# Ledger of designs, part 243: miniprotein binders against b1l550

Target 1, 279 residues: b1l550
Amino acid sequence: MRLPEELLERARDIHSEAPSHRIKLDRVGSFGLKVPVEFKGFLLLAEADVWVSLPEGRRGVDLSRQVEAIYELSNPPKDPFSLCREAAISLLEKLNYADSSGVSIRFDAPLQDGESLKYYGVEISSIASDEIINKIRVEILGMTACPCTAELIRAYKSSEIAATHTQRSLGILEVSTKAEHPDPDKLASIIERAMSSPLRTYTKRPDEGGLVIRSLSNARLAEDVVREMIHLFLEEFGHLPEDTHILAAVRSMESVHMHDIYAERSFSLDEIRKEISSH
Below, E stands for the ipSAE of ESMFold2; O stands for the ipSAE of OpenDDE; V2 stands for 0.75 times the mean of E and O plus 0.25 times the DockQ between their complexes.

## First folded at step 19 (miniprotein)

Design ya4 (at its last look DockQ between E and O 0.97; V2 from the best seeds 0.81)
Fold by OpenDDE base, look of step 19:
Structure ya4 (fold): chain B 279 residues (1-279), chain A 96 residues (1-96)
Amino acid sequence: as target 1 above (279 residues)
Amino acid sequence: SEEELERLADEFRELAERLGYDEIEVTREGDRFTVEAERNGVRIRIEVEVNGKEIRITVTIEKDGRRIRFMYVITDPEKLEKYLEEIERIIKMFLK
């Protein structure tokens, strides 16, 4: 049922009214939208959040315009990074009362693993005001082997290959930059390379054995993983603006404990370069 | 590098022309150039800097007293066309 359009002439525009309390809001929008995106030849259904700021003198946001903005840009499906940037800008253009806007898009990115697929989590955002800031968060699982236990067992048994406990670890890289979003596959690769070994969706027995042996021979603390991620990141993405902000983190689901081990470092490119140069 | 810079300048000029800008000013300063144009109250400024294999593109759009700036840092030449198309789409949003 559609109401007669003539009613719009009689109805108050509630959104444009003065609020009861003149308070600016930072973010008002629609969360949990589903939008199609094209990524590496895959058509994916991504989750999206869209928002704008609301000035103190306006009661509400035109939410329908926000939704329209992102879906107009999503047909036909396109690269999620371009979609994110374009949508953020479009929101500011369409909603003239807003001084800032934002878009977040989340999906699982496919990653080829031999004849099978594995994946990593991606959350990209673009925040628009006078400037556009692009943010990407990549999360991928890997495997870590504990060097401490390995050392104990080596000392005890005098074996060349020391047994140790292994666990699944989640590596996280979050990058905020004035440049375009960094390549997510490269970020995922950095995380995997920082682990003792990658995970595999499918393994044959010889491959599985080799994977474990590799992990044992490359035992790393959670702290080691974070430091390695930072090191590899600097090598790959040193060209980004100096004010680019990075969060490198790992959550190790330790197999000998009921709890997880977590390590992180937050830094700007400028800060970390100064730190490294000082040593 | 100089030939590349000139080629890029031409490409961005052509972009502005395709967008219907008639008053296009291109200024070159060393390893950088700036394309400035105005149409129907929409002013664009595109700054391009080439440093080795890195191309830095900064786009500023001004309309109705609002300024929006965004940037690309391109290390892979294959991405240049993609971003040019994106820039064009973005500017078109303001010209509607």
Scores: ipSAE 0.803, ipTM 0.927, lowest interface PAE 0.6, mean pLDDT 92
Fold by ESMFold2, look of step 19:
Structure ya4 (fold): chain B 279 residues (1-279), chain A 96 residues (1-96)
Amino acid sequence: as target 1 above (279 residues)
Amino acid sequence: SEEELERLADEFRELAERLGYDEIEVTREGDRFTVEAERNGVRIRIEVEVNGKEIRITVTIEKDGRRIRFMYVITDPEKLEKYLEEIERIIKMFLK
């Protein structure tokens, strides 16, 4: 059943009234929207959140305008990064009573993995006010090999045996910047290169042996993976604005332990440059 | 580089013209230029800096006393056309 639009003339505009209690709200919106996006020729299912601020003098947000802002821009499906930035700005334009708006979009990004695909996690957001701040978080699994155990085994009976425990490790890069969102594939590549070896969807036995040997030859502590991620990030993205903020982290699901290891560093580009130049 | 900067300035002038702006002011200073225009109460300012392989674009849109500012730092020249299209779509939102 669809009600006649003529009723809008007779009904109170509840949203534009003043509330009983004049209290501003920071985020009012629609969360968990399903939106189609196009990423590198793939049509993907993404999940989006949209919101605006609500001033103390306004009772409610026109939620249909919020939802339509992102759906209008998502037809036909398009690049999720452009969608995110454009939708955040569109929300401020359409809802002029708001001081700020926000959009987040989450999806699994495909990567070519030999003859198959693998996926890594991407979450992007754009927060708009008088400035636009773009944030991207990339999560991808890799392999790490413990250098401490490797050294202990090498020292065992003075042997040349190269062995240690290996495990899956989740690498995380999060970037907040005034510039456009960084390329997620480059962020994923930085994470994988910082680890002992990438993970593959599948390998035949000789290729699997090669990955394991590479991992053993490139054994790293979780702490050193984080440091390497930072180094590689600066090489690739050092041109971003100086107030760009980065979080680099690794969660290692240690194969011989009942618990995980976690290492993390947050910094701005100007902060880390000053730190490095003091050595 | 001077020829490249001139072509780039023409691209942004043409962008403003496609959006219906008539009085377009272009100011150039070394490796930087600025495009300013106003139409129907919507003011735009597009600042472009070229620094080696980097193209930095800062867009400011003003309407009804509200100012919105966003930027791009382009290191791959092949991406320029994509971001010009995005900028044009964003400004168009404010022009109805």
Scores: ipSAE 0.718, ipTM 0.906, lowest interface PAE 1.4, mean pLDDT 88
ESMFold2 (binder alone), look of step 19: mean pLDDT 83; pTM 0.840

Design ya5 (at its last fold request DockQ between E and O 0.98; V2 from the best seeds 0.82)
Fold by ESMFold2, look of step 19:
Structure ya5 (fold): chain B 279 residues (1-279), chain A 96 residues (1-96)
Amino acid sequence: as target 1 above (279 residues)
Amino acid sequence: SEEELERLADEFRELAERLGYDEIEVTREGDRFTVEAERNGVRIRIEVEVNGKEIRITVTIEKDGRRIRFMYVITDPEKLEKYLEEIERIIKMFLR
């Protein structure tokens, strides 16, 4: 049923009224939208949230304009990073009473793995006001091998035994910057290279053996995986603005323990450079 | 190089022309240039700095007292056209 449009002239515009309690709101929006995106040749159905700030003098948000802003830009499906940045700006342009806007987009990114595929988690956001801040979080699983157990076994009876426990570890890189979103594949690569070995969707026995030997030859503490991620990140992305903020973390699902190990470091580019140069 | 800097300046001048700006001021200082223009109350300022293979682009759009600034730090020249098209689409939002 569609109501007559002439009613718009008689009905109060509730959204534009002043509220009874003049309290500004930081985020008012539509959460859990499904938007189509194109990522490196794949068509994906991503989850998106959109919001704007609401000043103390305005009672409500034009929610249909919010949803319009992102869906106009998602047809035809396009790169989720461009979509995120453009939608955040579009929200401010369309909703002139807001002093800030935000968009977040979440999807599982396909990654070529030989003749197969694997995936990693991606969440991006763009927050717009008088400037735009772009954030990306990448999560990917890898394999770690314990160097402490490897050394103990080497010392036991004979140095001929090359063994240690291995486990899956979840690596995390989160970057917040004024520049465009970093390439998620490069972030995922940094995480995998910091691990003892990458995980594969499947392997044949000779390749599986090689993967295990690689992990044993590259045994690393969770703490050192985080340090390596930071080192590799600086090599690849040291050109980003100095106030770029990074979080590097690993959650290791230790195969010989009932609990996980977690290591984390947050820093800005200017902070970490000063720290490194003091050594 | 100076040739690359001049080519970039021409690309941004042409971007502004495609958007309908006709009084486009381009100023240069060493390895930097600025493109400024105004049309229908929408003022743009595009600052470009070239350092080796790195291109930094800062875009400022002003309309009705609101100012929005965003930037790109491009190290892969193959990405330049993609971001120029994005910048053009963003400025067009304000001219609609």
Scores: ipSAE 0.748, ipTM 0.913, lowest interface PAE 1.2, mean pLDDT 89
Fold by OpenDDE base, fold request of step 20:
Structure ya5 (fold): chain B 279 residues (1-279), chain A 96 residues (1-96)
Amino acid sequence: as target 1 above (279 residues)
Amino acid sequence: SEEELERLADEFRELAERLGYDEIEVTREGDRFTVEAERNGVRIRIEVEVNGKEIRITVTIEKDGRRIRFMYVITDPEKLEKYLEEIERIIKMFLR
């Protein structure tokens, strides 16, 4: 049953009323929206959150306008990065009482692996105020081989290629910048290249053997992976603004333990350049 | 190159023209140029800096006493067209 529109003339605008307590809110919005996006020729259903700030003198936010803003921009489906930036700006323009807005979008990105597909996780956000800050988090699984066990076995058996334990490791790059979102495929590639080997969706027996041998010949600690990620990131993305903030991390699902090994480094581009130049 | 900078300046001028801006001011300073225009109380400022193969674009939109600034740092020339289209869409949102 649709209520008569005439009732709107009689109803108070609850959202525009003064609140009982004059307190600003940082974020008010809709979380868990599903929006279509286009990425590398794939049509994906992404999860999205949208929000704005609420001034102390206003009781509520026009939530319907927030939802409309992102869906208007989602038809036809477009690049999730463009959608994120455009939607954040649109929210701020449409809701003129807000001093800030934000959009977050989450999806699994397809990655070609021969004739098959693998994937990596993507979470992006754009926060708009006087300036726009773009954030991207990329997560992808790779394989690590332990150099410590390899060295022990090498010493014991005098083998050129020493056996060692191998495990899946989750690599993470999170970047916050005033520039556009860094290329997600490049970020995923950096993570994979920082590990002992990439994972493969499909392997034939000879290929599987080769993958393992590669890992054994390129054994890396979790600490090595993080350092390599940072190194490769600086080579690829050193052109970003100096105030760009990065988190590089790895979670190794160690096959000889019940627990995971974790390593991370948080830094700005300015900070890390100063650190490296001092050596 | 100077020729590339002039080409970019023309592209951004044309973008402003397509958006219905009549009074467009283009100022060049070395490896930088600025495009400024105003239409119906929506003021735009586009600053472009070229450093080798890197193009840095800073867009500022002012409307009703509010300012929004956003930036692109382009190293792949193939992305330039995509971001120009995005900038155009964003400015159009304010002209509504």
Scores: ipSAE 0.807, ipTM 0.931, lowest interface PAE 0.6, mean pLDDT 93
ESMFold2 (binder alone), look of step 19: mean pLDDT 83; pTM 0.842
OpenDDE base, look of step 19: ipSAE 0.796; ipTM 0.924
ESMFold2, fold request of step 20: ipSAE 0.737, 0.733, 0.712; ipTM 0.913, 0.909, 0.903
ESMFold2 (binder alone), fold request of step 20: mean pLDDT 83, 84, 84; pTM 0.847, 0.849, 0.849
OpenDDE base, fold request of step 20: ipSAE 0.804, 0.797; ipTM 0.930, 0.928

Design ya6 (at its last look DockQ between E and O 0.91; V2 from the best seeds 0.79)
Fold by OpenDDE base, look of step 19:
Structure ya6 (fold): chain B 279 residues (1-279), chain A 97 residues (1-97)
Amino acid sequence: as target 1 above (279 residues)
Amino acid sequence: SEEELERLADEFRELAERLGYDEIEVTREGDRFTVEAERNGVRIRIEVEVNGKEIRITVTIEKDGRRIRFMYVITDPEKLEKYLEEIERIIKMFLEE
């Protein structure tokens, strides 16, 4: 049932009214939208959040316009990076009262693993105001082997390859830049290379053994993983603007403890370059 | 690099022309150029800087007192066409309203 359009003439525009309290809001929008995106030849249903700022003199946001903005741009499906940037800009253009906008798109990105697929989590965001800032967060699981336990066992049994406990670890790279979003596959690769070994969806027995041996031979603390991530990031993405901000983190689900080990470093490219050069 | 810069300048000029801009100013300064144009109150400024294999594109759009700026840093030439198309779509959004 559709109400008569003539009712719009009699109804108050609630959104345009003055609020009871004149307070600006930073983000008002629709969260948990589903939008189609094309990524690496896959058509994916991504989760999206869209928002704008609300000035102190306006009671509410035209939420329907926000939803329209992103869906207009999502048909036909396109890459999520372009969608994110274009939608953020479109929101500002369509909602003239807003001084800022934002879009966030989340999905599991497919990653080829032999004849199977594995995945990493990705969140792509764009925040628009006078300038556009692009943010990407990549999360992928890897495996770490503990060097401390390995050293203890080596000392005890004098073995060439020391046994140690292994665990799954979640690596995180978050990049905020005025440039376009960096390649998420490259970010995922950096994280995996920073671990003792990558995870595999399936392994044949010989491959499994090799994977474990590799991990043992490349034992790393959570701290080591973060430092390696930063090092590899600088090699791959050193061309980004100097004010680009990075969060490198790892959460190790330690197999010998009830708790996780966490390590992180937040930095700008300018900051970290100065730090390394001082050494 | 000079030939490449001139080619890029032509491409961005053509982009502005396709968008219906008639007063297009192209200014070259060393390793950079700027394309400026105005149509129906929509002003665009595209700054392109070439540094070796890196192409930095900064787009500024002004309409109704609002300014929006966004940037690309291209290291893979294959991405240039994609971003040109994106820039064109973005500017078009401001012109259709």
Scores: ipSAE 0.793, ipTM 0.921, lowest interface PAE 0.6, mean pLDDT 92
Fold by ESMFold2, look of step 19:
Structure ya6 (fold): chain B 279 residues (1-279), chain A 97 residues (1-97)
Amino acid sequence: as target 1 above (279 residues)
Amino acid sequence: SEEELERLADEFRELAERLGYDEIEVTREGDRFTVEAERNGVRIRIEVEVNGKEIRITVTIEKDGRRIRFMYVITDPEKLEKYLEEIERIIKMFLEE
């Protein structure tokens, strides 16, 4: 049922009124939207959040305009990074009372893994005001092999046996920058290369043996993985603006313990360069 | 090179022309240039700097007292056309239509 359009002429515009309590709000929006995106030839169903700021003098947000803004840009489906940046700007243009807007998009990214695919987690956001800040978080599982146990076994009765405990470890890179979003595949690659070995969807027996040998020859502490992630990140993305902020972290699900190990470092590009060059 | 800068400047001038701007001002200073134009109350300023393999693009759009500024740091020149198209779409949002 559609009501007569003439009622709009007689009804109060509730959203444009002043509220009873004049308090600004930082984020008012629509969360958990399902949005189609196209990534590397795949059509993915992503989850999106959209919001704007609300000044103290305005009672409500035109929520239908928010949904309209992102769906206009998402039909037909397109690159999630362009969608994220463009939607954030579109929200500010469409809702002129807002001082800032934001869009977040979450999806699992496919990654070629031999003859099959594997997936890693991606969350991007764009926050627009008089400038735009783009953020990307990438999470991917890899394998770590403990160097402490490896050394103990090597020393055991002068043994020639190379062995240690291995486990899945979750690597995390989060980047916040004024430049466009970094390529998520490059971030995922940095994480995997920092670990003892990547994980595979499946392997045949000779490949499985090679994976295990690789992990043993690259035994690393969680701390080592974080440091290597930072080193590799600087090689690939040192060109980003100096105030770009990064978090590098690893959560290791230690196979011989009842608990996880966690290591992290946050830094700006300016900060880490000064730290490294001071040695 | 000077030829590369001229090609880039032509790309951004053509972008502004497609959006209906005329009286497009291009200012060059060494390894950088700036494109400025205004149409129907929408002022744009596009700053481009080339540093080796790196192209930095900063776009500022002003309309009705509001200003938005965003940037790209391109290390892969194959992505330039994609970002030019994105910039054009964003500026079009601010033009009345």
Scores: ipSAE 0.710, ipTM 0.898, lowest interface PAE 1.4, mean pLDDT 89
ESMFold2 (binder alone), look of step 19: mean pLDDT 84; pTM 0.852

Design ya7 (at its last look DockQ between E and O 0.97; V2 from the best seeds 0.80)
Fold by OpenDDE base, look of step 19:
Structure ya7 (fold): chain B 279 residues (1-279), chain A 97 residues (1-97)
Amino acid sequence: as target 1 above (279 residues)
Amino acid sequence: SEEELERLADEFRELAERLGYDEIEVTREGDRFTVEAERNGVRIRIEVEVNGKEIRITVTIEKDGRRIRFMYVITDPEKLEKYLEEIERIIKMFLER
């Protein structure tokens, strides 16, 4: 049932009214939208959040226009990074009372693993005002082997390959930049290479043995993983603007403890370059 | 290279032309150029800097007293076309209203 359009002439525009309290809001929008995106030849259903700022003199946001803005750009499905940037800009242009806008898109990115698939988590965002800031967060699981336990076992029993406990570790790279979003596959690769070994969706017996041996031969503390992530990031993404901000982190789900080990470093490219050059 | 910079300048000029801009100003300063144009109150400024294999593109769009600036840093030439298309779509959004 559609109400008669003539009712719109008699109805108050609630959104344009003055609010009871003149207070600016930073973000007002629709959260948990589902939008199709094309990524690496896959058609994915991503989750999206869209928002704009609301000035103190306006009661509400035109939420329908926000939803229309992102869906217009999502048909046909396109690259989620382009969608994110374009949608943020479109929101700001369409909702001219807003001084800022934002879009966030979340999905699991497919990653080829032999004849199977593994994945990493992606959250991208674009925040538009007078300038646009692009943010990406990549999360991927890997495996770490503890070097401390390995050294203890080596000291106790002479072995070429020291046994140690292994665990799943979640690596995180978050990048905020004025440039376009950095390549998520490259970020995921950095995280995997920083760990003792990658995870596999499936392994044949010889491959499983090799994976474990590799992990044992490349035992790393959570601290080692973070430092390696930073090192590899600088090699791959050192061309980004100097004011680019990075969070490198790892959460190790320690197999011998009920708790996790966490390590992180937050830095700008300028800051970390100065730090490394001083040594 | 000077040839690369000239090619890029031509590409961005052509982009502005496709968008219906008639008064396009291209200014070159060393390893950078700027494309400026105005149409129907939509002003665009595209700054391109070439540093070795890195191409930095800064786009500024001005409409109705608002300014939006965004940037690309391209190290892979294969991405240039993709971002040119994106820039064109973005500017077009401002022109269609």
Scores: ipSAE 0.777, ipTM 0.917, lowest interface PAE 0.7, mean pLDDT 92
Fold by ESMFold2, look of step 19:
Structure ya7 (fold): chain B 279 residues (1-279), chain A 97 residues (1-97)
Amino acid sequence: as target 1 above (279 residues)
Amino acid sequence: SEEELERLADEFRELAERLGYDEIEVTREGDRFTVEAERNGVRIRIEVEVNGKEIRITVTIEKDGRRIRFMYVITDPEKLEKYLEEIERIIKMFLER
């Protein structure tokens, strides 16, 4: 049932009133929205959050306009990165009392894996005010092989044994920049190349042998995986603004331990270049 | 190159024309150019700099005292058309109000 539109003339506009306590709010929004997106030919159902700031003199936010802003842009489904940036700007334009707006979108991205598919995690956000800050977090599993154990086994009685423990490791790249969101496939590729080997959905026996040989020949400490991520990131994305902030991390589920190993480095492009040029 | 810069400038002039801007000012300063226009109280400034294969685009939109600025750093020329379409959609948001 739809109520008569003329009631708006008689009803108080609660949202536009001043609140009893004049306190600015940083984020007021609608969280957990389901939004269709188109990613590299796939139609995906993503999860989105939208919000705006609320000045101290305004009692409430027009929440339906927030939802309207993102859904208007998502029909028909389109690229999630464009959707994220455009929705953040649309929120700020539609809700003129707000000083800032934000949108986050998360989904599992399909990635070609030979004749099959695998998936990696993507979460993006755009925060708009006088400028737009775009953030992307990519998480993908790979394989790591321990070089310390490999060296110990090699040295054992001058053995011809080539072996070490291997495990799944979760690689993480998070980028915050004034430029457009980096391509998630390139970020996923950087993470996978930094590891001892990518994980495969399945392999035939000859391919499995090759995978094992690759991982043993490319053994890496979790610390060196992070360092390699940073190196590869700078090669691919060194063109981004100097104040771009990056977090590179690895969580390794070490197969010979009851616990995980974690390594992490955060930096700005300006900071890391000064650090590297000092050596 | 000189010809590449001129082609890019024409693309952005045409973008502004599609949005209904009629007094479009294009100025050039070496390896960069600026497109400026105003229509219905919506002022745009698009700054483009070419450095080798890298194209840096900064868009500033001003309406009713509010200013928003966003940028792209394009290293893959196949993405240029996509971002031009996005820029056009964003500016259109401000004009339709």
Scores: ipSAE 0.723, ipTM 0.906, lowest interface PAE 1.3, mean pLDDT 89
ESMFold2 (binder alone), look of step 19: mean pLDDT 83; pTM 0.836

Design ya8 (at its last look DockQ between E and O 0.98; V2 from the best seeds 0.81)
Fold by ESMFold2, look of step 19:
Structure ya8 (fold): chain B 279 residues (1-279), chain A 95 residues (1-95)
Amino acid sequence: as target 1 above (279 residues)
Amino acid sequence: SEEELERLADEFRELAERLGYDEIEVTREGDRFTVEAERNGVRIRIEVEVNGKEIRITVTIEKDGRRIRFMYVITDPEKLEKYLEEIERIIKMFG
């Protein structure tokens, strides 16, 4: 059923009224949208959230204009990072009563893995006000091998056994900056290189053996993985603005325990440089 | 570096011209330049600094008393054209 268009002249504009309780809202929007994006030649269906702030004097947000803003920019499909930044600015321009806007986009990024594919998690956001803050979070699984158990087994009655427990570990890099979003493939690479070994989609027996040997020869504590991630990040992205904020973390699903190990460090580029230079 | 700076200044001047800005001013101070333009109540300011392999671009757009500022720190020259196109699309949103 479609109602007659002329009713618009007689109906109240509910959204533009003042609310009965004049309270500002920080985020009002449409969450769980599906938007097409183009990433490294792949056409992906990403999940997006869009929002704006709502001043204390306005009763509602024009939700259709919010959804329109991102869908206008997503057809034809384009790079999710450009989409995220452009949509955040478009929302703020289209909804002039808001003092801030935000967009987040989540997708699984395909990554070549020999003759197959693997994936890593990407979530990006752009928050616009008088400045634009761009944030990216990358999550990728790798393998860690415990150096403590390896050393204990090596020392066990002068044992010839080279062994330790290995486990999947989730590496996380989260970057918040005024500059454009960092390249997610570089962030994923940093995380994988900090681990004892990468994970593969599948391995044949000789390759599996090689992966295990690599992990044993490159055994690392979760703490060491985080430190290595920070070191590698600074080499690749030390050029970003000094107030860029980073979170580096590892959650290790320890194969010998009922619980996980977690290590984390957050810092700004300015902060970490002062810390390193003090040693 | 000087040739690169002049080329970038020309590219941003041409960007403003394509978007219909008539009142375009370009000023240079050492290794940086600023492009300023105004059209129909929209003011844009594009600040570019070249330092070795690094290009820093800061864009400020003002309309109806609101200011929006965003930036790029480009270390890969192959990505420059992509970001110039993005900047043009963003400025076009305002008018």
Scores: ipSAE 0.752, ipTM 0.914, lowest interface PAE 1.2, mean pLDDT 89
Fold by OpenDDE base, look of step 19:
Structure ya8 (fold): chain B 279 residues (1-279), chain A 95 residues (1-95)
Amino acid sequence: as target 1 above (279 residues)
Amino acid sequence: SEEELERLADEFRELAERLGYDEIEVTREGDRFTVEAERNGVRIRIEVEVNGKEIRITVTIEKDGRRIRFMYVITDPEKLEKYLEEIERIIKMFG
């Protein structure tokens, strides 16, 4: 049942009223929207959050207008990076009382693995005010082999290939920049290359054996993985603005413990360059 | 290259013209140029800096006392056209 439009003339605009308490809100919006995006030739259903700030003198946000803004830009489906940036800007333009806006888009990104697919998690965000900041978080699983256990076993049995425990490790790169979002496939590649070996969706027996041997020959601590991620990131993305902020992290799901090992470094490009140049 | 800078300057000038902006001014300082234009109280400023293979584009839009600034750092020429199209779409939102 649609109510008569005449009621709009009689009804108070609740959203435009003064609130009982004059307090600014940082984020008001719709969370858990589903929006179509095109990514690497795939049509994906992504989860999206959209929000704006609310001034102290306004009771509520025009939520319907926010939803319309992102869906207008989502038809036809486009790449999620452009969608994110454009939607953040559109929100500010359409909601003139807001001094800031934000969009976040999340999905599993397909990654080719031979004749099959593996994936990595991606969250793309854009926050708009006087300036736009773009944020991307990439998470991908890999495998690590422990060098400490390997060294102990080597010392004990004098074996060329020392047995060691292996585990799945989650690598994380989060980048916040005034530039456009960095390429997520490149970020995922950096994480995989920083680990002992990548994971495979499927393996034939010879390939599985080779993967494990590679891991054993390339044993790395969680700390090693993070440092390698940073090194590789600087090589690939050193052209980004100096105020670009990076979080490099790894969570190793240690197979010999009930708990995980975690390591991280947060830094700006300017900061890390100064650190490296000082050595 | 100087030729590449001139081409980009022309492309942004043409973009401003196509979008109906007037008072288009292009200024060049070495490996940097700026395109400024205004239409119906909307002011756009596009700054382009070329450093080797890197192209930095900064867009500023001013409307009704609000300023929005965003930036691209392009190292792959194949992405340039994509971002030009995006810039056009964004500018059109204010129009």
Scores: ipSAE 0.759, ipTM 0.911, lowest interface PAE 0.7, mean pLDDT 92
ESMFold2 (binder alone), look of step 19: mean pLDDT 81; pTM 0.813

